# Miniprotein binders against p81326: the designs that were tried, part 143

Target 1, 226 residues: p81326
Amino acid sequence: MLHFGGFIMEINHISKILEKEREEYIRNKVEEYLKQGFSKDDAVNKANQSWRTYIGHRIQDVIYNLLKKFLKDSGLKVTTDKALNNRNLPEELDKVKRLIAINYGEYLFLPDADVIVYKVENNDIKIIAIISVKNSFRERRFETTYWKLKLKESPVTSHIKVFLATPDKDNEISYKCPNGKPKKMRIILEYELDGIYFLKEDFEETEKAKHFGKIVEDIIEISKKL
Key: E = the ipSAE of ESMFold2; O = the ipSAE of OpenDDE; V2 = 0.75 times the mean of E and O plus 0.25 times the DockQ between their complexes.

## First folded at step 16 (miniprotein)

Design G52 (at its last look DockQ between E and O 0.80; V2 from the best seeds 0.74)
Fold by ESMFold2, look of step 16:
Structure G52 (fold): chain B 226 residues (1-226), chain A 83 residues (1-83)
Amino acid sequence: as target 1 above (226 residues)
Amino acid sequence: SEEDKKIEELMEKADELLYEAEELAKKGDYEEAIKELEEAVKLLEEALKIAKELGNEDLIKLVEWLLKLLKYMIEEIKKKLEE
C-alpha cells in the first residue's frame, strides 16, 4: 500500500469534518461584527464570507501538510505561494520563486498556486507541479487554467504540471454531462489542466479526474521522468 | 533527530491501525474497528506531544488534523453499531 495511504484516502471526509465547526463559527463572527457596529444583515453576510475564507485556508493547510510529509520519503519538497512572498527568502525558495515567475514586461508575477512541489538535485531545483486548491467555483473559475496556459508558453516552465484539488461540495464540476448536458466548467478544466483531484467520494472519475489519494503516486511518477 | 524518528514511527503505526480498522468495518466488526482506531488516537496523541515539544508547527497542524479525522471515523462507526 502507499506510504501513509490510509490517511490520504480518508481525506474525502474533510468537508463533513470542517462543516461541524460552521454553526459556532458563524454565531461567534456575527456577534463580533455586531459589536463593531454592523447591521444584522451586514454581520451575517460578513460572517459567511469569513467562513468561506476560513474553510478554504483550512483545506489548503491540510493538503499542504499531507503532501509535505508524505512526499518527503520520495525526495520531494513542498512549499506555498504565501511562503514565496516573504521578504527574506532562503536561497532555495528564492530559486523556486524565480523558476515559476511569469514575465509581463516590466513586471514579474507568480502563478496563483496554493502548493508547489519541487525537488533538489545537486543544488539544482526542478519544479514538478503546482496545485490550486478551490473550495468552490463561485468566483475565479478559470484562474488555474490561465496559469497553466501561461506556463506552457515557455520551454522553461512548460513541463510544470498544474493540478486542481477540490471538495466540490456543491457539485459544480463533479460530472461531465449531468442530465445529458455538457458541464462547460468541468469540461474546460479537465481539458486544460493536467489533473483534477476530488476530496470526496461522489464524482465522475476519468483519466484526469481522480480521487485526491492518487495525487501522491502521480506526482512521484512524474518526478521520475524529470 | 530521535524525536523526529519517534513521531514517524507513531504515525506509521497509526496509519496501519487505520487500514486494519477499515477492513474490520467492511466485515461488520465495528466494535473491534473502534478499538483499533482508539489505539491509533493514542499513538497520535503521543506524536502530538513530541511535535509540540519540538515546536514544529507544520507537524502539529498535521497531527491535529489526523486526530480530528480518526475521531470523526470513530463517531461514524459508533452510529453504525447502534443501527
Scores: ipSAE 0.708, ipTM 0.879, lowest interface PAE 1.1, mean pLDDT 89
Fold by OpenDDE base, look of step 16:
Structure G52 (fold): chain B 226 residues (1-226), chain A 83 residues (1-83)
Amino acid sequence: as target 1 above (226 residues)
Amino acid sequence: SEEDKKIEELMEKADELLYEAEELAKKGDYEEAIKELEEAVKLLEEALKIAKELGNEDLIKLVEWLLKLLKYMIEEIKKKLEE
């Protein structure tokens, strides 16, 4: 098993590394929006919003690529919700898509699934885990929790582990009770989810709250029980 | 493929060098840490070249990220060396 221990552990720098791109990105976007006829204030606001989306995608891409690489030797496969958002899917991905679908009566909808880990055995697909990647919790704070609860409602999807991966740059969920005050979001997320993996060192570690470096091993272990 | 194996080998060696560099830096051996990281960068640059030749976009993105990481670490250690 290729132990990329160094590369996984140093993911702690992801926020700082990506933040170096911010100034240039914002400048370029502001210029773009000004050319579109927006006011300076509107252009700046739009650029900042665009940056939030951009950096989120970049973090997701890094996590996806790391997991894809490190899980490969274990025979595990990785995909994304974006890859599943296609009318013409290969048979394997079509099956994956169906196996994570949530029933709303007349409709089936997919949970937010930034990264999906699955295995193929004897032509059968087993979904192992869904990883939600969040840079910040400003919006949709409990969205991942909602999807976890929905997945639990069906025997088809109840076994799927749901993990959150985050750098938690603003320390929104890094500690349970900083200064003696309970952080509602941390407590609820930790309670409802199967695990939280931090892309940083400064956090309160628990049985469910771990450093991202442990996620590969945890997923492999889960896969052996499925 | 042979190329995939070569990329994997290069990445593994780079990871080992990174680990060694981290340990060196913890001990205050910053100059030696930088040398190890620079060697790791060279290995990943070779890996990137092969990945581009293969047209594997995911692997290209991964190696590019790792290169950014290593370069960032070198910069951070250099700052410590100047203090």
Scores: ipSAE 0.734, ipTM 0.890, lowest interface PAE 0.6, mean pLDDT 93
ESMFold2 (binder alone), look of step 16: mean pLDDT 87; pTM 0.843

Design G53 (at its last look DockQ between E and O 0.75; V2 from the best seeds 0.74)
Fold by ESMFold2, look of step 16:
Structure G53 (fold): chain B 226 residues (1-226), chain A 83 residues (1-83)
Amino acid sequence: as target 1 above (226 residues)
Amino acid sequence: SEEDKKIEELLEKADELLWEAEELAKKGDYEEAIKELEEAVKLLEEALKIAKELGNEDLIKLVEWMLKLLKYLIEEIKKKLEE
C-alpha cells in the first residue's frame, strides 16, 4: 500500500520535544522584560506570552519543512504567508500571493495562513490548501474559520482547502463532548474547516479530525482532483 | 546538484530506518530499534554537514528537526529497555 514518510507520521511527539526548551526561554525573557522596566509579574506574563509565539513559530517551521519534503515528489510546492510578505517576490510567489488575496473593497489582504500548498502546471498556478498552525485557542479562536468563509466568497479562491494543524496539548478542541458537555470550539471548527490535523495521539478522530500523518495523502488526493 | 542528490538519498534512508525502528519497537524489539535509529542519526549528521556547506537554510532546519526527533525516540526506547 501507499507509504508516507516515517518522519511525518511520528510528529505526535512535537510538543514534548519542544517543551524541553521552555524553562530556559522563560528565564531569559523575564530578565529581558525586567530590564525594560516591567514589574516582576508583568515580565513573567509577557515571557509566557512570548513563549507561545515562539513555540508556534517552531511548530510552523517543522510543518513547513516536512510538507515541503514529502509533497515534492508529487509535484506540489509549499510556501508561507511570511515568505509572501517579502518585498520583490519571485514571479511564481507573486502569483501565489495574488491568487489567495481577499478583496475588501479597495483593499486586498492575505489571509492569515501559515503554510500554503500549491502546484504549477504549464506556468499556471493552482492553490491547493492553506494550513493554519495553532498552539493555543485562548485568543482569536475562530480566525481560521473566518478565513475559510472569506475564501469561499470568490470563485477564484473557493476551491482552496483550509486546514488547521494543532498539537492541542491542553485539550481545548480534542473532543466534541469532554466531560459530557459539547465543546463549541471543536464543533464549529470541525464543521466549518476542511480538516483538523492533530499533532498528538489522544483526540476524538472523525472524518475531518485526523492524525497529522494523514495530511500528505489528503493533500495529494485533493491535488489530483484539481 | 550532486550534493543535493546525496542529501536526498541520506534522508530517504534515514526515513526508512525510522519506519523500521518504529515497527521493531511495537514488537518489543527495543535493542534493534535503537540500533536502527542510531544508524539513522549517523546518516542525518552527514546530511546536516552537507546542507550547511551548501547554505540551504530550509534543509538545515528540516534535518535538525529530524535529528531532534530521532534522539528523542532513542531516549524514550532506552527508558523502556531499562524497565
Scores: ipSAE 0.708, ipTM 0.880, lowest interface PAE 1.0, mean pLDDT 88
Fold by OpenDDE base, look of step 16:
Structure G53 (fold): chain B 226 residues (1-226), chain A 83 residues (1-83)
Amino acid sequence: as target 1 above (226 residues)
Amino acid sequence: SEEDKKIEELLEKADELLWEAEELAKKGDYEEAIKELEEAVKLLEEALKIAKELGNEDLIKLVEWMLKLLKYLIEEIKKKLEE
């Protein structure tokens, strides 16, 4: 087992590392939007929105690559919803796509699945886990919960574990009851999801709320039971 | 492939050095920690070169992240040395 303990543990710095890019990114985007004819205020607002999307994708990419690398030796495979969003898919990915699809009667839709972990045994694909990566909870804070509940409704997908990975930079869900006040979002997410993995050290640890460093082991353990 | 194995070895060694550096830093041995991290950077730079030669985009991205992390840690430790 590749001991990437150091790199996994130091994931705590991801927010700080990526934030160093923000100033230059914003400056460049503002200039771009100004050239497009937007006002200064609009350009700044759009740049900030773009940054939020950008940083989210960057974190997702890091998580994806880490999981892909650390799970490889265990024979587990990793893909993304982006990879599945193609008309022409390899047979394996086409099967993965079908196995995570949610039935809405006349339509099948995919859950938001930033990272998908699966295994292939005897040409059969088993979906193990979906990891949602969230940098902030300003928008769609319960979206991951919705998808978990929807996946649970079908015997085809009910076994799929749904995890949330987040740096929780703004401490929105790091603690359940800071200062005696319940954090509704933390409580609900922890209750509904199979686990929350923090890309930071300062959080309230529980059975379901863990440091990201535990996710590889947890996924491997789950995979053995399927 | 031989190249894949080499990359894996380099990454493993870099991880070991990172772990050692963390322990050194916890003990206040910042100079030695920096040396270990700098060595890890060299290993990752070699890994990155090989990954680029292979055209493995995921691996390239991974190693680039690792490099950013190590460089960040070096900077943070250097700040502590200047305090």
Scores: ipSAE 0.780, ipTM 0.911, lowest interface PAE 0.6, mean pLDDT 93
ESMFold2 (binder alone), look of step 16: mean pLDDT 87; pTM 0.844

Design G54 (at its last look DockQ between E and O 0.79; V2 from the best seeds 0.73)
Fold by ESMFold2, look of step 16:
Structure G54 (fold): chain B 226 residues (1-226), chain A 83 residues (1-83)
Amino acid sequence: as target 1 above (226 residues)
Amino acid sequence: SEEDKKIEELLEKADELLWEAEELAKKGDYEEAIKELEEAVKLLEEALKIAKELGNEDLIKLVEWMLKLLKYMIEEIKKKLEE
C-alpha cells in the first residue's frame, strides 16, 4: 500500500465532484458578462466556454498537488508550465525550463507539459517525466504526441517520459476498438506516448493505459533507473 | 517544523481511515465506513487550519481537495444506505 495512496486511487471521482460546481459557476459568470454589456445569449456562450477552461485548470491543480505531495518523500520535485512561465524564475526552475524547451530556430517553446517531474542530484537536474492533462480531445487531438516526437529528436530530451492524464468523460479514447472499429485517436496516442493515465474506472486497460493511481509508482520506478 | 510534522501525522491518519472505510464499504458495512470517513474529515479540517496559519497555499489546496473527496465519498455511501 502506498503512503497516501488511498487519496490517489480515489481520484476517479474527480469529474463527478467538479461537475457539482457547474451550475453556480455558470450562473455567476452569466451575471458577470451581463454586467459587462453582453447580450444574454453571448453571456451564456462565454460562460460555458469559461467553464471548460476552469474545469481543465482545476483538474491540473489537483494532479499537481497530489503528485507534489506523494513524490516528495522519494526525493522527486514537481512543477508546472505555469510556474515555468513566470518572469522572475528561481534559478532551479529556470534550469528545468531550459531542459525541456524545444528549439525552433531562434525561438524556444515549452512542450505540452502541464506538470513536470524532476530530481536534483549533485547539483544536476534530471527531467523524469512530463504530464499533459486533457479534459477533452475535440480540439488539438494529437498535440501531446507531437511534443513527444519533438522531445525524441534530441539526445538531451529523448529520455523524458511523456504521459497523458485524462478523465475522458466523453469516452473519446477509452477503448481501442469500440463497435469493432479501431479508434484512431486512442491507438495513436497509446502507440506514441509513454503512458495514458485515466481518471475514471471504465476504460480498456493495457500496459500503457492505466488507472491514474498507478502513476506515482511508475514515476518512482523510472526515477530509480539510469 | 513542529506544525509541519503535525500536518503530516494528520494526513497519514486520514489516509489510514480512508483505506479502512473502503474495506468496510466493500463488506457492506456502510454506517461504519461513514463513521471512519467523518473522522478523517475532522483530521483534515485540523490540518487545513494549520496549513492556513502557515500560509502554505499548495498544502491548503491539497487538503481542500482531500476534504472534497472524502465528503463526496460519504454522500455516495449514504445513497447506498437508502437503496
Scores: ipSAE 0.644, ipTM 0.854, lowest interface PAE 1.3, mean pLDDT 88
Fold by OpenDDE base, look of step 16:
Structure G54 (fold): chain B 226 residues (1-226), chain A 83 residues (1-83)
Amino acid sequence: as target 1 above (226 residues)
Amino acid sequence: SEEDKKIEELLEKADELLWEAEELAKKGDYEEAIKELEEAVKLLEEALKIAKELGNEDLIKLVEWMLKLLKYMIEEIKKKLEE
């Protein structure tokens, strides 16, 4: 098993590395929006919003690629919700899609699943974990919790572990009770989710709150129990 | 494939060098750490070339990230040497 211990541990720098691209990105987007006829203020605001989306996708891509690589030797497979949003899916991915679907009576909907880890044994697919990747918690801070609870309601999906991976740049959930004040979001997320994995070093570690470097081992261990 | 194996070997070696460089940096051996990281960069550049030849987009993205990381680390260590 390839121990990419260095690359996993140094993921702590992801926020700083990607932030170096921000100035140029913003400048280019502002120019683009100005050409579209937006005011300067609107262009700046839209550029900032675009950056938030962009950086989120970049982090997600890094996490996806790392997990895909490090889980491969264990026979585990990785996909994304984006890959599942196709009309024509390979049989394997179609099964994955169906196995993570949430029942709303007349409708089936997929949870937000930035990364999906599954295994194939004897032509049977078992979903192991869903990893939600969040750069910031400004919007939809409990969305991952909602999906965890919904998945728990069905015997088909109740076994699926739901993890959150985040650099938590703004220290929104890094500590439970900084300065004696409870961080509601940290407490709730940690309670409801199966784990939180930090892409940083400065956080309060608990049984469920760990450094991202532990996620591969944890997923492999879970996979052995399914 | 042979190419896949080669990439894997290169990535493993790069990871080892990264780990060694981290330990060296912790000890204050910044010059040697940079040397190790620069060697790792060379390995990853070779891996990237092979990945591009194979057309493996995920692997390309992975290696590109790793390269960015290593280059960032080199820059950060260089800053410490100048202090």
Scores: ipSAE 0.775, ipTM 0.909, lowest interface PAE 0.6, mean pLDDT 93
ESMFold2 (binder alone), look of step 16: mean pLDDT 86; pTM 0.837

Design G55 (at its last look DockQ between E and O 0.90; V2 from the best seeds 0.73)
Fold by OpenDDE base, look of step 16:
Structure G55 (fold): chain B 226 residues (1-226), chain A 83 residues (1-83)
Amino acid sequence: as target 1 above (226 residues)
Amino acid sequence: SEEDKKIEELMEKADELLWEAEELAKKGDYEEAIKELEEAVKLLEEALKIAKELGNEDLIKLVEWLLRLLKYMIEEIKKKLEE
């Protein structure tokens, strides 16, 4: 039984809610950078860049907390790449870290994994899904795709589902062919990833492109097959 | 824990009120929708208090987000009432 259906559905407002903080944030950052000796133009640019990073983290945090809460009753656990980026990890998280690592020959590296969903059964850890949270696609638009492809290359990680969650405020991937023109990014992301979940209502729905409200049930279903 | 269960109960009730408020708003019953949302806010404020007492940072952050969401919705519905 999906509890908190209303809260999940109303995630559509996340961009607007967080945007209310922007003006004050920018003003404060501009002042900070001016005090550091930057020009007005540079200060504004740096403030805007800082905002993009800030808002991205805020959205990620919300998604993480929602998933953690809504998946808990199903016995599923949630962590983040940030939590794994420690030298001293509990045994469980150390195992999680190892199970998502990508082999580059002499080196192991972690994929970008804003949210990691896993289950523990009989002391064995199974990674279920990685969710990448993107506010905008101005930078590293195919990074999530890269990690998906890399995870597929190993029998250890090939089963891991990779999802993208985004409000897509600028409608970069909301539609496949708006006005008859194919959106390359949408097409590629949808093809390569296991799913795209929109934190909005105005998008072209497909088998893989869904509203964020569906992500919990999808993850639970996947978990039952592992 | 008992406190965790209480928080969950409060959040569930708040979610139910949110659903009801959305349906009311769709029907144009904005005043009643606002009342439901305000009640939901009270429930989450209680949940937040308990979460803070427990020191559960993740839960605190979640409830704070939900509170902001509800308050935003109230504001948006109020705007519709004024139209």
Scores: ipSAE 0.663, ipTM 0.862, lowest interface PAE 0.7, mean pLDDT 92
Fold by ESMFold2, look of step 16:
Structure G55 (fold): chain B 226 residues (1-226), chain A 83 residues (1-83)
Amino acid sequence: as target 1 above (226 residues)
Amino acid sequence: SEEDKKIEELMEKADELLWEAEELAKKGDYEEAIKELEEAVKLLEEALKIAKELGNEDLIKLVEWLLRLLKYMIEEIKKKLEE
């Protein structure tokens, strides 16, 4: 990490930095829900749900902007699922969208591909990797694994690497055998995905489970093979 | 392009200052570490101004995040000075 390495290594602070916004966010949302006629208890519950969505999107934005900057000089492009759902897609992004879509008969769905890395060579678009960003694992614990399996089923998408990026501040997947027992969630995610990248330092490192600071090198290396 | 090169230069120097500040903080030189980080903040504030003039929304968001990161680190080191 010769270039901008300090900034990417200090990503460890992301949860603490963003958590400072929580109190004001919750207060404002409770007020808005009360004005809409919800009871105080319902307003608080809805505000907490809103916060979990909000902080997840904030983490996604940081990761997107860091990767976009760090991968630019390697000829790699980065986009997001939000950009792919824009009604006025440029032709390049429309092609990216088609190259990751999964066919379910009369329906087409994008995998949960918060951040997508691709390259353009000789008029061809090649999808390199999809990064799913998860702040917590209380809901949709194995969604990323499901999408990896679906991508493996088609010759168009079987080469796509699927990564998970997470601060995992509650240690839901940080260790394989905490307290001497296998942690099902960590074991399955590590087995099925191409990599897990932690936005913190306190986790069990393996060949597939690494600090987020390694993701740029890994993506560049993969892109050279394609 | 010339503006893009200036932003890159400012961000690279800010990253070097961040590295130096981390080493100073490891040695317990907290006042010096804060000075380095404050200089990095000034460089990124200049980079932010240029990014806004260009209208580059993604770069604006990146530099704003980096500024929040540096300011957080300054706050943490200042807590150590109080100890």
Scores: ipSAE 0.683, ipTM 0.870, lowest interface PAE 1.2, mean pLDDT 89
ESMFold2 (binder alone), look of step 16: mean pLDDT 87; pTM 0.845

Design G56 (at its last look DockQ between E and O 0.78; V2 from the best seeds 0.75)
Fold by ESMFold2, look of step 16:
Structure G56 (fold): chain B 226 residues (1-226), chain A 83 residues (1-83)
Amino acid sequence: as target 1 above (226 residues)
Amino acid sequence: SEEDKKIEELMEKADELLYEAEELAKKGDYEEAIKELEEAVKLLEEALKIAKELGNEDLIKLVEFLLKLLKYMIEEIKKKLEE
């Protein structure tokens, strides 16, 4: 049984818990847009768009803080792409940044990663996993698979596991063959990525498609092999 | 620090209460499950107070979310009692 196993068993509910913030958030944003001179209809549309961005970042923040805590006793450390893009990087994070960078000839870029898990052994840093957090698949549907494929092309990054964490409230990838018809997005994401972790209960489970709470055990097990 | 150790202890006790509450809820013992969760909430409220005194932003955010999780579970179990 994992340390904090009780909490870990219940973190599939992150999206439902945070959705309770929606009503107050929308009310506040509509008021602000009305004060800026937008019509009621425009203010509502802008507030709903703002919410979609906010909830995505909110879910990412929660996942970061949960993993940081739940992986600590296993000797694993957690950071974010936001932290890695700060210009005043500690030496440890500067090394993490360099270990995930992708070479494009004369340019060096970071993959779009939301949460990065790594370990430090005898001052050596080993990147374990990158977790992409997606609240919706309306835009940039396959960005995560692109970065997995790029990481696979180099021997220094090919070991890095790439996971997707999502509530998938609209069931865009929850089932492989709903109504007997294959969902390309689910099939391609599951094939190319190392795992998909759902922030809800109702989805088609496979070896790669799991409840989010399972990510803690999976990351710990992977780290033992690296 | 002594404060960090106290927060860890409070979180560990809250986690155990949550685990026990889930087992009680599986058996249909909803009122007792709610009592366990309410005790866990009190423990995390104390942990949050200490985390704020320390100014540890990440720990504050973590404990605030865990409180929301516990309160969500209480609400869900209360719905089952109303049924």
Scores: ipSAE 0.824, ipTM 0.926, lowest interface PAE 0.7, mean pLDDT 90
Fold by OpenDDE base, look of step 16:
Structure G56 (fold): chain B 226 residues (1-226), chain A 83 residues (1-83)
Amino acid sequence: as target 1 above (226 residues)
Amino acid sequence: SEEDKKIEELMEKADELLYEAEELAKKGDYEEAIKELEEAVKLLEEALKIAKELGNEDLIKLVEFLLKLLKYMIEEIKKKLEE
């Protein structure tokens, strides 16, 4: 089993590393929006919004690639909701897509699933876990919780573990009761989800709130019980 | 493939060096830590070259990020040496 202990532990620096790109990114985007005819203030605001989206995708990509690499030797496979967003899917991915779909009566919709971990045994696919990657919780704070609850409503999807991975740069959910005041978001997310994995060291560790370095082992253990 | 195995080997060795460097840094052996990290960088640069030859975009992205990580760590340790 490839123990990438060093890289997994130092993933804590992901936010700092990627933020080094921010200044140049913002400058370029502001220039782009100015050329499009936006005011300086609007250009700056749009650039900042673009950066938030961009950095979120970058973090997601890193996490996806790390999980894909570390889980490979265990025979586990990894995909994304983006990969599933295609009309023409290979049979395997089409099955994955169907096995995570949520029933809304006349319609089936997919949960937000930044990373999907599954295994193939005897041509049968078993979904193991969905990992939601969040850089910040400014928007859609309980979206992952919603999807977890929806997945629980069906015997087809109720076994799927839902994890949150985050650097939590702004310490929005790192502690349950900082200064004696309960952080509603941390408490609810920890209660409803199967686990929260932090890409940082400065957080309150619990049974469900762990360092990201534990996620590979946890997923492998879950996979053995499925 | 043989190339994939080589990349994996290089990444594993780089990871080991990183771990050793972290332990060295914790002990205050910053110069030796930097040497280990620089060696890790060389290994990942080779891995990146192979990944590019294979055209594996996911692996390229991963290795590029890991290189940035190693370089960041080197910079941080260098700051401590100056402290």
Scores: ipSAE 0.660, ipTM 0.859, lowest interface PAE 0.8, mean pLDDT 92
ESMFold2 (binder alone), look of step 16: mean pLDDT 87; pTM 0.843

Design G57 (at its last look DockQ between E and O 0.80; V2 from the best seeds 0.75)
Fold by ESMFold2, look of step 16:
Structure G57 (fold): chain B 226 residues (1-226), chain A 83 residues (1-83)
Amino acid sequence: as target 1 above (226 residues)
Amino acid sequence: SEEDKKIEELLEKADELLWEAEELAKKGDYEEAIKELEEAVKLLEEALKIAKELGNEDMIKLVEWLLKLLKYLIEEIKKKLEE
C-alpha cells in the first residue's frame, strides 16, 4: 500500500467532520446579509445557499492538500484552477494553464478543473489528470462530462484523465439502479468519465466507481504510462 | 531543510499509528486504538507548531485537517466503547 495511506483511506468522514462548521458559518452569514439590508427570511435563505458553496470549497481544499502531499513522492505536482487564475502566474503554472486550455474557435478557456495533477520532465510539463469536486448534483449535473468530451477533441489534451470526487451524501449518484430504476445521472457520469471517487463508504463499486482512497495509486499508475 | 524533514518524520509516525489504531479497532480493542490515536494527535500538534514557525501555509492546512480527522476518529471509537 502507499506510504501515508492511512490518512487517505479515512477521508470518507469528510462530510460529517466539516458539517460541524455549519452552525457558526450560517450565524455569521445571516448577520452579514442583514447588514446588507436583506430581510431576515432572505438572509437565512442566502446563508444556507452560501453554506453549500462554502462546504464545496472546503472539500476541494482538503483534497488539494492531500493529493499535493501524497503524490509528491512519486514526482507528481498538484495545482488548482484558482491558482491558475492568479495574475502573477509563475512560468511553470502558466504552461500548465496553456496545456489544459480548450479551443473554442479562436478563443481559449479553462475547463472546470478544481484540482490538476501534472508532472515535469526535462522542463516539459505533462498533464495527468483533472479532478472535479462536486458536493451536490442539483445544479450543473453533467458539467464534468462536458469538459471530458471537450478535452477529447484535441490530441494535446485527449490523454488527460477526468475524475469526479464527491461525498454524494444525498445518494444522487451512489447506485446505478436504486429501487430497480436506472439512475441516468450515475450511468452517464460513469460511462463518460475516467473515474468517480466517492468520499463515503456506502455506494455501488464498479471498475470506474471507487473509494477516494484509491485515487493516489490510480494516478501514479496512469502517470507511469505517459 | 531539517525542519521540513522533522515534519515529514512526524507525519510518517502519525500515519503508522493510525494504521495500528485501525487494526486494533477492527479487533474490538478500542481503548488501545484510542491510545494510539491520541499519540498520533500529539505528533501532529508538534508538526503543526513547526509548520507555523516555517510559515508553510499548505502544510499548516494539511496538518489541521489531519488533526480534525484523528480527533473525529477518537470520538467515534469512544462512542463504541459506550455502545
Scores: ipSAE 0.700, ipTM 0.875, lowest interface PAE 1.1, mean pLDDT 88
Fold by OpenDDE base, look of step 16:
Structure G57 (fold): chain B 226 residues (1-226), chain A 83 residues (1-83)
Amino acid sequence: as target 1 above (226 residues)
Amino acid sequence: SEEDKKIEELLEKADELLWEAEELAKKGDYEEAIKELEEAVKLLEEALKIAKELGNEDMIKLVEWLLKLLKYLIEEIKKKLEE
C-alpha cells in the first residue's frame, strides 16, 4: 500500500495554494461580467461568488482524486454525485445511485455527495461512505447533517458513513469551545456526522475530528466491516 | 498497464522524496530539501507526460495538483533560506 504520507499530510496547504489563483480569477471574471453589462459593483460581487463556487469545486476535485488513488489498492472505488447525474449510467453507477437515494414518498432524491466510496463484491455493491467537501460554512452549514439523518432513516442507507472534509479556513469548526464559548456548529456536526476531517493542522482533535490523513485508513477499516 | 505502473512508481518515489525533504527541512537543511523536492518535481513531470499520453484525466488532475504542491513547498523553503 503506497503510503503517500507526505502528499496527504501536505494537504494542509491546499487553501494557500489555491488562493494564489484568486486574484487572476477575480480579475478575469470581473472583466467578463462587465462585458455582460453588469455594473462594476455587481461584477465584483458576482466574481466573488463565482470564486467561492470555483474554489469549492477545486478542493472537491483534489479530495476526489486523492481518495480515488489511495483507495484503489484496497479495491475500493470512488465516484461523485456529478458522475451520477447522468441519464445513461453504466450498470455499476446506476446501482450506486440507487443505493444512496433517499425516499421522500413519491420521490427519490440523492443526498449531496461530493465523493462516494463503495466496493464491489460478487457483483454486489456496498456503499461505504459519503464525503462532503466544504470550503466554508457560510451557506447551508448543516446540510451535511441533514443528509446524514435522512440516510439513517432507511435500513438501505443507514450503514453509510457520512464524513465532512474541510480546510475550515475561517476556523468556524476547528475548536469546540474557543475562549470558553461553545461553537454550536462544531458540536452539532461532530455529534451528527461520523467524522470530520480537517485539511489543516490547527484544530481540536477528537475521536471524530481528525486530520484528513486519517480518512483513508478509516474508510478501509469501515469497508472491512461491511 | 505498464504505463500505469510506471506512473505509480514515479508517484511513490516522489512521495518518498517529499518525506525526505520534509525531514531535511525540519533539521534546517533547506538547500538539500529543495534539491529533493526538485527531483520529485521531475518525477511528477514525467508522470504527467505519461498520464497525458494515456488520456487519464483523473491522473492528470492528481499529478497537476501534486506538482503545484511541490512547487509551493519549494517556494516556501526558499523564503526560509532568504531569512
Scores: ipSAE 0.756, ipTM 0.899, lowest interface PAE 0.6, mean pLDDT 93
ESMFold2 (binder alone), look of step 16: mean pLDDT 87; pTM 0.845

